# Ledger of designs, part 3: VH-VL binders against a2ajx4r71to235

Target 1, 165 residues: a2ajx4r71to235
Amino acid sequence: GRCNFEDRLCSMTEDQTLQPGWTRRSGIISNSPPFWDHNGNISAHFLALVSRVDSISSNLRSRIFLPTNDQQVCQITFYNFSSNQNGKLIAGLQTLCGDPIEHLWQKTEILQSRWERNVITVQSSQQFQVIFQAQMLATHGQEEVIAIDDISFSSGCLPADVCQT

## First folded at step 1 (VH-VL)

Design i05 (framework fv_iscalimab)
Fold by ESMFold2-Fast, scan of step 1:
Structure i05 (fold): chain C 165 residues (1-165), chain A 120 residues (1-120), chain B 112 residues (1-112)
Amino acid sequence: as target 1 above (165 residues)
Amino acid sequence: QVQLVESGGGVVQPGRSLRLSCAASGFTFSNYGMHWVRQAPGKGLEWVAVIWYDGSNKYHADSVKGRFTISRDNSKITLYLQMNSLRTEDTAVYYCARDYGDYVGYFDYWGQGTLVTVSS
Amino acid sequence: DIVMTQSPLSLTVTPGEPASISCRSSQSLLHSNGYNYLDWYLQKPGQSPQVLISLGSNRASGVPDRFSGSGSGTDFTLKISRVEAEDVGVYYCMQALQYPFTFGPGTKVDIR
């Protein structure tokens, strides 16, 4: 895909916090599933939110996009893997700098053992960013994980230069 | 309950074509890579082909490359093997198998197999 | 292609006695990630193959602990600590390091 996290965060940014939640992982450095990326490659990378001792939440942000039009659909495709009892993953958008996040997709997982492909369609009359928000309660024992890989944006998702409110 | 059921085997003459199907149930088919493995009568296992969960990548053993084509229809929850230009050495029981590693890895479930006999 | 060999090709075991099967590859199956891409399968008479061991030494779900896999690189061993009647069949090793995946010739295990 467009953004498979092999080189870096693919121009995605994390909201500033004292302890960043999203980490770049691969099967060779993971103590808990997933032990491979969405293509079954244990050496390839993905992003993971890992919670063990305390509650954690983090937002991963895309670049700013122009308002969508009806001629070219803006779709976001991504893979997720969840191995957690008390977490949730939300995909949404934030329009106008600082506005509340509009939830377009969400999943509250108990457990899944495989990568799942997801597609969300965006329609916005204003500039927006795509947000992946993950949250996990504190756990005891093994690490619990919410993971994302291979985020891609269709041709209808047009980059913007600045946030305009 | 995970099940894989092969069909489409039969007796064919050399040079002809045959299409095998593998109907899956009991799991989210579109999340797993799938393989074909064959076994000639009284012989060992031979890996034939793999297809990724979304059909985007395929690999075939050299013995069948150019003649066999693996494909899948996730909406029909079915895996296929199109076999063209069949040879007597293609005579075997053909198994479909699910990839535990979500594309590459070991085969955690196998079908019952379907017999293909290529004879003149 | 990676060539897989097994020894012995056949063995007969008294029930309750141990059995050992060797598998060798023409090149190392140890990936730079630290894993050996070698799996073991059992095919009982008249049945489809079933998985026993993955990645050299990981027992598959439901496989009794009398089965164990060991080895690294080019030399691998499947051990059955005490063979039972239900263990009769042909055992295959398979490399999954690179395409095409290749199987060993199989080891036929019978009971006395």
Scores: ipSAE 0.000, ipTM 0.482, lowest interface PAE 15.2, mean pLDDT 78

Design i06 (framework fv_iscalimab)
Fold by ESMFold2-Fast, scan of step 1:
Structure i06 (fold): chain C 165 residues (1-165), chain A 121 residues (1-121), chain B 112 residues (1-112)
Amino acid sequence: as target 1 above (165 residues)
Amino acid sequence: QVQLVESGGGVVQPGRSLRLSCAASGFTFSSYGMHWVRQAPGKGLEWVAVISYDGSDKYHADSVKGRFTISRDNSKITLYLQMNSLRTEDTAVYYCAREYYYGSGSYFDYWGQGTLVTVSS
Amino acid sequence: DIVMTQSPLSLTVTPGEPASISCRSSQSLLDSNGYNYLDWYLQKPGQSPQVLISLGSNRASGVPDRFSGSGSGTDFTLKISRVEAEDVGVYYCMQALQTPFTFGPGTKVDIR
């Protein structure tokens, strides 16, 4: 399903963190880009990870999906906006609770002034979650941001109910 | 230093139009979102409109939507408010304000001196 | 729209004594990032508004230590530890969590 962050995190969850992680923002409450979501709406929401004083890292986790098959492809579409020199955004898979994250897509040293559309094809013989992992170093006086919006999963991405041990 | 100066206010009859300007100086105007806030005589503050740093997006309060249009010219370092179909309840001092971002929040760190708009028959 | 209320609406204080102003919102101003999107402004007679406090409790640059903000969610307080003559004016709280931004009705502070 489609997730545009107007109503909270769209059933996505964050890993526990001591710092505020992914936050819902809109252009109305920001003096730094992005000032609108990927559709150009200043009051519409997106998720952002913001660094200024401290280094921060946070994982945004999807619901659990069934193993993929050859009959229907599972594709993830999302938009990203980045204004940073010391960060990275990774989109990956975690196949069992606690397993290492397999990187499917990444951007490092992200310098973008616009929302960019990305499409990732998923292949997994196991149940999986999609993880968006963002990391940024402290800038000590500069505000840096990684933002994400409008995450959608194609019809080949079938939901499952339980995370297996 | 940072300065915002409003102009264009005056006395106008109901149904007429007026355009307000806010001239900015002392900062990189094209890097900041800008707001209009008004205050009717003897009353409190009321938020009117916002425009993004590059002018690509705007939002207007329901009380003025369809009648007022916020705009900006970054090359002229000026913010505008075009006011059409004016009503007596639009009588107020109009302030422009700069949006400042700090620690994932924002606030209005600088305000202009205000310009009085009087809508009277 | 988020509705903001303040109490008291008017307050007269003896110079050097403390003052306290309450602000309430119709919805929680605490976002998922842990911040309260509540700001305080002062409008002195004949002057433009000026910011005092942002994000519930962060004192703006140049604002004296005698001003402090506290609270979370829907209930917020602005305190002045020792009211001085220059503090006379109308105090407004404002939510910046969502559009439209909305102000409280204001609290007028005067001295005896």
Scores: ipSAE 0.000, ipTM 0.497, lowest interface PAE 15.0, mean pLDDT 78

Design i07 (framework fv_iscalimab)
Fold by ESMFold2-Fast, scan of step 1:
Structure i07 (fold): chain C 165 residues (1-165), chain A 117 residues (1-117), chain B 112 residues (1-112)
Amino acid sequence: as target 1 above (165 residues)
Amino acid sequence: QVQLVESGGGVVQPGRSLRLSCAASGFTFSSYWMHWVRQAPGKGLEWVAVISYDGSNKYHADSVKGRFTISRDNSKITLYLQMNSLRTEDTAVYYCARDSSGYYDYWGQGTLVTVSS
Amino acid sequence: DIVMTQSPLSLTVTPGEPASISCRSSQSLLYSNGYNYLDWYLQKPGQSPQVLISLGSNRASGVPDRFSGSGSGTDFTLKISRVEAEDVGVYYCMQGLQTPFTFGPGTKVDIR
């Protein structure tokens, strides 16, 4: 299904940070860009990671999915917006708790003024979680942002009945 | 249930070293930032150090910088504090605490470190 | 460094009466995401600290509704509507906005 973050995190979970990492924002309650979601709606919500004077990192985790097959493609679609120079956004895959994250998509030195659509194809012979990992260095008093919106999983991404971590 | 258990405290002479451990259970340890906080006898709480969920970010209080090092082993589900060049003013109960996005939601029982000649 | 102050430093309350503790920070704890990075902790005699209130006003799990946190920016208040015997201890405010993280000096609450 499609996660537009209007109510909650769509069954996604966040690893803990020194401040709320991925937070729901809208144009009405934001002090810095983006002031609207990827559809231009200032009241609609998106997830944003916002840096303080200290460095920050956060992981956003999907539900667990079954191994993929060749008959239906498992694709992840999402939008990103960023206003930072020394950060990175990684989309990856993790099969067991504590395993290294396999990077499927990465963007570093993210400077953009618009929402960009991204599509990632996933292939895994094991159960997996999709992880969005964002990292930003200290800002020296400037607010820097990495934002994501409208995460969707295609029909080939089959939910697992049992949580394995 | 979430549990944090500190160990490694004891009596040591000034200038020596100690390593404290904090064994975690009941949660996904690798998903949480972790802190060390100390309390000198009869005094208030003083923050000592913090480490990110993956160990890539570490911060220490100025009073312990260069002497103490926070670390973690996610495979052993354990947080550490390596304390070198100990001083009498380091005498305190040392607590480990779990960070839930900006606040410490669980604390250990504490371990007493006494630095005296 | 952000300096935290508390008032009063000591408070004796008759059981069933209200108590109020103030906490002030040397700079604003209101962040651009709309949260106040101020927490309240209670340390009962001989025990580890425990969280009471997080992010200014969010009551922690298992904490009775007689405890409430309020305030924004630099001025915060912890209120106990009806003090009970188990509420005896030292109350600390803490800022979680930036390193070094700092605690207030503590307010000791006793009963008559």
Scores: ipSAE 0.006, ipTM 0.543, lowest interface PAE 11.5, mean pLDDT 79

Design i08 (framework fv_iscalimab)
Fold by ESMFold2-Fast, scan of step 1:
Structure i08 (fold): chain C 165 residues (1-165), chain A 121 residues (1-121), chain B 112 residues (1-112)
Amino acid sequence: as target 1 above (165 residues)
Amino acid sequence: QVQLVESGGGVVQPGRSLRLSCAASGFTFSDYAMHWVRQAPGKGLEWVAVIWYDGSNKYHADSVKGRFTISRDNSKITLYLQMNSLRTEDTAVYYCARDWGYSGYDYFDYWGQGTLVTVSS
Amino acid sequence: DIVMTQSPLSLTVTPGEPASISCRSSQSLLHSNGYNYLDWYLQKPGQSPQVLISLGSNRASGVPDRFSGSGSGTDFTLKISRVEAEDVGVYYCMQALQTPFTFGPGTKVDIR
């Protein structure tokens, strides 16, 4: 389905961190960009990682999916907004619990100040999770932000009920 | 647990080179930015250089820029300072220090014992 | 470059009495995020420096509550409420707002 972060993390989970990571924001309560979601709605929610004096990183993790097949394409669509010079956002796959993350998409040193739509095609012979990993340096200037919204998984991304080692 | 051990100091004549090493242990070295700080005999602390956790970014103080180069080898868990064209005013105890963060803008939470570099004729 | 100044440069304190050290910067260390990028370090005789305070007022792990940092912008103070023998050494402020990072000249604290 489709996750617009209005109620919760949409069955996404955040990895344990020493610092607070991803937070739900809207244009109404924000003192830093973005001031609206990807549809221009100031009341709609998105997830944001905002720069702090401490360096920060956080992983946002999807549910487990079954291995992909040739009959239906598994695609991940999401919007990102980035206003930072020293951060990076990575979208990747982790197969089996604890395996290294395979990077599928990456943006670093981003000064865009607009929502951009991204589409990633996934192919995996094993069960996997989708990971959105954001990293930002300790702040040394204006507040920096990495935001993500409206994550959707196509019909070829089939939910699994177990993690296999 | 956390330890930083500097080595490579000694007595050298002006114009020569030295390479300092800082061996780290007790933590995941590749997660932290690292600094070099020096202290001339009887004087205060002077910041020298910083390197990011992955080695992708570096900054040097103007007094050493072009002569000194900070580097790291995360597989060997070691920080380096290559010092070229040494001057008598470079005489100091050189400390390596761990930044609390990965980029070098936090604070120096652990320091090594220092290694003395003496540049004299 | 940001220039850091400390006063006094030397201070002798009777054990149990308070001590206060001033640090001034040539430009504001207050970032738009609301934090002051000013840290305090202590170097005990014959030892490496150690951190005491970060971001103006945050005590580092293991630092006694006798130590406190205050101030904002260009004027900062480190206070020791009751000086003990183990507090002897040279105290340095440092700005971490921008490279090159710069230290104050240090304040030597002795006990009578």
Scores: ipSAE 0.000, ipTM 0.487, lowest interface PAE 15.6, mean pLDDT 79

Design i09 (framework fv_iscalimab)
Fold by ESMFold2-Fast, scan of step 1:
Structure i09 (fold): chain C 165 residues (1-165), chain A 123 residues (1-123), chain B 112 residues (1-112)
Amino acid sequence: as target 1 above (165 residues)
Amino acid sequence: QVQLVESGGGVVQPGRSLRLSCAASGFTFSSYGMHWVRQAPGKGLEWVAVISYDGSYKYHADSVKGRFTISRDNSKITLYLQMNSLRTEDTAVYYCAKEGYYDFWSGYPFDYWGQGTLVTVSS
Amino acid sequence: DIVMTQSPLSLTVTPGEPASISCRSSQSLLHSNGYNYLDWYLQKPGQSPQVLISLGSNRASGVPDRFSGSGSGTDFTLKISRVEAEDVGVYYCMQALQTPFTFGPGTKVDIR
């Protein structure tokens, strides 16, 4: 089912860092009304990375998945929102703990601040994790936000218990 | 319970130095920017300085720039304000204040304030 | 620096009556992201300031619904629909769009 961040990180984990990272949030995202997440629920929560004074970067990491096959595709659906013209959100995969992230999707500019639905297809011959990496530059006192909500994985994304070396 | 407790105030002569401390509790200190705000007796609020969560960024109001230095020690969970070359117009209650990153909607409202510590600069 | 002004500087109201305070900035506080970086604070006699409203109109946690903020750009208003005895104090607006952050001079609210 869907991970809507109502009850913690919904099995996602954050890489250990010295910087503040992804946090659960609620509230105004685009307009005075409506005041809610992308589903129209005013009390619903999402994950957000917030910057104003410092440059910040943080990774949000999925559970480990088995190698993909040709019978059913592994697709990841998620919603994102950004108020930020000088940052980026990357969705990618990592096949070994500590390996470089393979970028599958990237957003570096916004034409209008709104929740956007995205779908990415994964093909991997190795076990992998899905990584959402957000980066924001210092904004000289202006508040900026990158947010993510409602991550779901299709039936072709098969859970595994171990990161393969 | 979030709590901020200032200390180090007192009576001091012009030209002298004083160091204020603000002891924090009830939140992850290393995750939030911190501010100093002052209030002269019977007057309004005046913003003094900010320091980022990791101490890498600082900004001081022009009225105190070059004389005051904001700093923090995240291992001791304490905010500081070093005040040098004090002037009579620096007489005020000094408050430490926490940034409200608890909700991205809130931005930088000062969601918690200390009780303040009085600094009197007189001859 | 952004200069903040408030009007009136002093206000006396009968309990249960409404009150309105104006705040003006020397330049727009509206960011390209659509938010106004203006906050309202209350300082009760002998106490530290406390936040009331953030981002122009967002009421802070625990603040009664009789308080509301409105406005955009350079002109902002704080309204109290029915003033109670515990609302006595000095009200400050503050811009948080850029450093240095700057406060208005304050509006003193008293009960008749």
Scores: ipSAE 0.000, ipTM 0.497, lowest interface PAE 12.4, mean pLDDT 76

Design i10 (framework fv_iscalimab)
Fold by ESMFold2-Fast, scan of step 1:
Structure i10 (fold): chain C 165 residues (1-165), chain A 120 residues (1-120), chain B 112 residues (1-112)
Amino acid sequence: as target 1 above (165 residues)
Amino acid sequence: QVQLVESGGGVVQPGRSLRLSCAASGFTFSTYGMHWVRQAPGKGLEWVAVISYDGSNEYHADSVKGRFTISRDNSKITLYLQMNSLRTEDTAVYYCARDRGYSYGPFDYWGQGTLVTVSS
Amino acid sequence: DIVMTQSPLSLTVTPGEPASISCRSSQSLLYSNGYNYLDWYLQKPGQSPQVLISLGSNRASGVPDRFSGSGSGTDFTLKISRVEAEDVGVYYCMQALQTPFTFGPGTKVDIR
């Protein structure tokens, strides 16, 4: 399934926090980079985490997936954009509520003014959720942005059914 | 539609206090930082203070630091500016303005302003 | 603090003629992400300020194409290709790179 964030969060959820987190934006309504999605469309939407005067951290959580196997590769593809100097974007997995997030991919000190495509292979013997965690420290008035777009899961990433026996 | 309505201005003597309010509507107030900007009669714009969306962080211009305090009540959907030890130089129209949600500038929506006159 | 200056401070324009306003900052507004944190505001007589341009060159929603912003670092320009009667007012640049936010002194644009 492909998630372009054009209407909603594509069945992804944000962890409960004392701070607002990931928000759906487009170039038309944003005065901070990015001003277009990874296809150059200024009206297309992406998710962004923005920090200015507060330190902020937020988790974006996928639906639950079944355990992986060697017959079907589970890959996550997504695009990221960042205007920060001292932030982090982490992509990982979590197998049980409250368990530590296993980091599969991360970027720190991201200085890029363009969208970058990323591919991550997932291997888990247990049911899991994919977590995108962004962390930014307060910079005493400097604005920082971490953005993601176009999250897709390959055919090996099998959704867990709510009614599974 | 986004609206910001200031109130609490008036005529006050030097050394006294006033509290300004800014009532917000048409957006989720608790997710936006807010600013106070003032303009003395016939003069330019001067930034006064900013407060984060949750009220945990604030900054004040040096000209008002120690005398003015910005605050907010997200349950009442209202921004405040407590003004103590007022001086004649504080005479101005005070605007509240919304942070765009992505930076503390540009200020994408402004109230109509409330006049504070500090007379001697 | 970053000091902002504008020139001219006053400008009278015949309708249909172009206008150009300069804004200078005491230090670079170009951030490491490649963007200039400079915004332009317009205050029409008797009205509240309104945003015109953000990040040096991006027009705010609803702003006509005749307005454009350019420049980088410490030197910025706001241009109006054909001034109309509704453009009368005071134009302010503002740096949004760091606190305290600082405005230029304003440029008053009048129509003769």
Scores: ipSAE 0.006, ipTM 0.500, lowest interface PAE 12.2, mean pLDDT 78

Design i11 (framework fv_iscalimab)
Fold by ESMFold2-Fast, scan of step 1:
Structure i11 (fold): chain C 165 residues (1-165), chain A 121 residues (1-121), chain B 112 residues (1-112)
Amino acid sequence: as target 1 above (165 residues)
Amino acid sequence: QVQLVESGGGVVQPGRSLRLSCAASGFTFSSYGMHWVRQAPGKGLEWVAVISYDGSNKYHADSVKGRFTISRDNSKITLYLQMNSLRTEDTAVYYCARSPYDILTGYFDYWGQGTLVTVSS
Amino acid sequence: DIVMTQSPLSLTVTPGEPASISCRSSQSLLHSNGYNYLDWYLQKPGQSPQVLISLGSNRASGVPDRFSGSGSGTDFTLKISRVEAEDVGVYYCMQSLQTPFTFGPGTKVDIR
């Protein structure tokens, strides 16, 4: 399914943090870019991680998926937008039972001021979750933004019924 | 140094059309949202229109909706305002303005010098 | 649309004296993120407007510290601790919480 964040987090979950994490924004209520979602709609929502004071990091988790196979390709498509300051957006996999996050994609140079479409192919012999991890250093006077929108999973990404996600 | 220079203003009769231009320099034009704001002689400021960094999205004030169209050409580093079906109440100095992309926005950090549009019979 | 009002509409001060301008909005400009989406601009005679304050209290780059913004929700104040000749002009508040962006009617500040 497609998640465009118009009505909350679309069954995505956020890890518990001591700081504000991913928040829903739209162009109408944004005080820093992006002022529009990836379709250019000022009223449509996207997720943003915003840092002005203190360094922050937050993980956004998908539902649990079944192991992939060669018959059906599991692809993740999403859009991202970033300010021109320090920051990092990572897309990765985590198998169940506390395994480390395997980084499949990352954006570490923050010179982007456009919505950019990304496609990631997933291969896993075990059940997994997709993790979007954003990290930003404290700026103490500037608002930095890392935004994500319109996360979709191809038909090869089969939901698992073993956990609540 | 950031500069915005408007042009295209002049005297025009009601019902006619006019196109304003705003030439930008000193920054990466394609990375910023742009606005038009007007000011009638002796009056206050009124927001007119906004266009996204890539030109894919536009919003106009109700007073000009359907008559005015904001557009941009990122290769020419220029913002436009096409004004159709002009009315006497459209008489104003028209400013182009930039919203910053890496600092808190909603405000206009740089303004052009303005270009006067006079709609009279 | 959010309606913005200012008081006074005109103010004459002697150089070196303080000045205070009030701005009020028809609805709260306080976002759940803790910021007030109110900005202040100055338009000097014959010149384009320039930003002074953003988000209620953040001074724009190059703006002297004699300018300060305060307030929350619907009531905001711009203060100039000691007015100088170069501060003459019309001061506007603007809400940036939602489109359409709306300005107050302006406060004209003159010196004797």
Scores: ipSAE 0.000, ipTM 0.487, lowest interface PAE 15.4, mean pLDDT 78

Design m01 (framework fv_imsidolimab)
Fold by ESMFold2-Fast, scan of step 1:
Structure m01 (fold): chain C 165 residues (1-165), chain A 121 residues (1-121), chain B 112 residues (1-112)
Amino acid sequence: as target 1 above (165 residues)
Amino acid sequence: QVQLVQSGAEVKKPGASVKVSCKASGYTFTSYYMNWVRQAPRQGLEWMGMINPSGGSTRLNQKFKDRVTMTRDTSTSTVYMELSSLRSEDTAVYYCARDYYDSSGYYFDYWGQGTLVTVSS
Amino acid sequence: DIVMTQTPLSLSVTPGQPASISCRSSQSLLHSDGKTYFYWYLHKPGQPPQLLIYEVSNRFSGVPDRFSGSGSGTDFTLKISRVEAEDVGVYYCMQSIQLPLTFGGGTKVEIK
């Protein structure tokens, strides 16, 4: 499964928040970079967390996956665009039913202003869920952005139907 | 080494169309955006638009959007800019220019040699 | 559109003397990522334009040390510490903080 955010969140979910969290955005409505998704389509969508005056944070969660095995690797590929001075983007996994999040990949003080391809290899003896955590501090009215696009899971990432205790 | 080689000079009548080509070499063609910039006689530089050679998507200057089409051919590493309904004011040197990939700053590190388009009756 | 204003329109410099060119933008070119999306180009007669300075103060590959860029927000300066004959041409500033990309009107530099 490739998730390009053209229709919905591709069965990914967002933790409830009082502020708007991750929003679908395209180059057509952007006054500042990014002006198109990582495929170069100005009308195609990506997810963006945008801060101007208030601090914001949000978690984006994948479906639950079965434990990995030695014969098939589970790799997560995604693109990110980051344009912020005090932000954090973390990709991690949560094993079962509220376990602590294990950080697999992290960027802080993100000053890249380009779409970058990232690959994360997951090894877990337990069921797991992939979580993208983003946080940005309030600024002096400057627009700060963390964006993500085209999340894909390799054949070794096998869906699970239920949360196990 | 990076090279951008443009097609030769054109002379057109008012109302005609012109299609200028820019052939890239020395780098991965689909990894860098390509811009088109023109300069009319005794005037400054004017941005016309850009194309992503990978997906073919474009962002055009609103001033030209009804007359400009930008395309590419990945098999020949060539971008094209077609300007229709030509007027005498479109007489200019037209340049292609590569967007700098590493900074995503949308600035131009290498330029083609330019193509003179003359519109006269 | 962001308007870029250059001064002077032209200047004549005795070889070996310094030159200074200014550019002002109608709004700040500082992005939230901490970068200022401002650039200097040189257009010599018979040649394509060439990049001199990117992100306000960084010299592009092959650009001599006599060129320096400075500024912040809306006010920017290009300085040539000792002008040489090869520096003749029209200098342009550019912004890329938002579309459409816009250039200054140009400053012509000539040797006396």
Scores: ipSAE 0.007, ipTM 0.562, lowest interface PAE 10.6, mean pLDDT 79

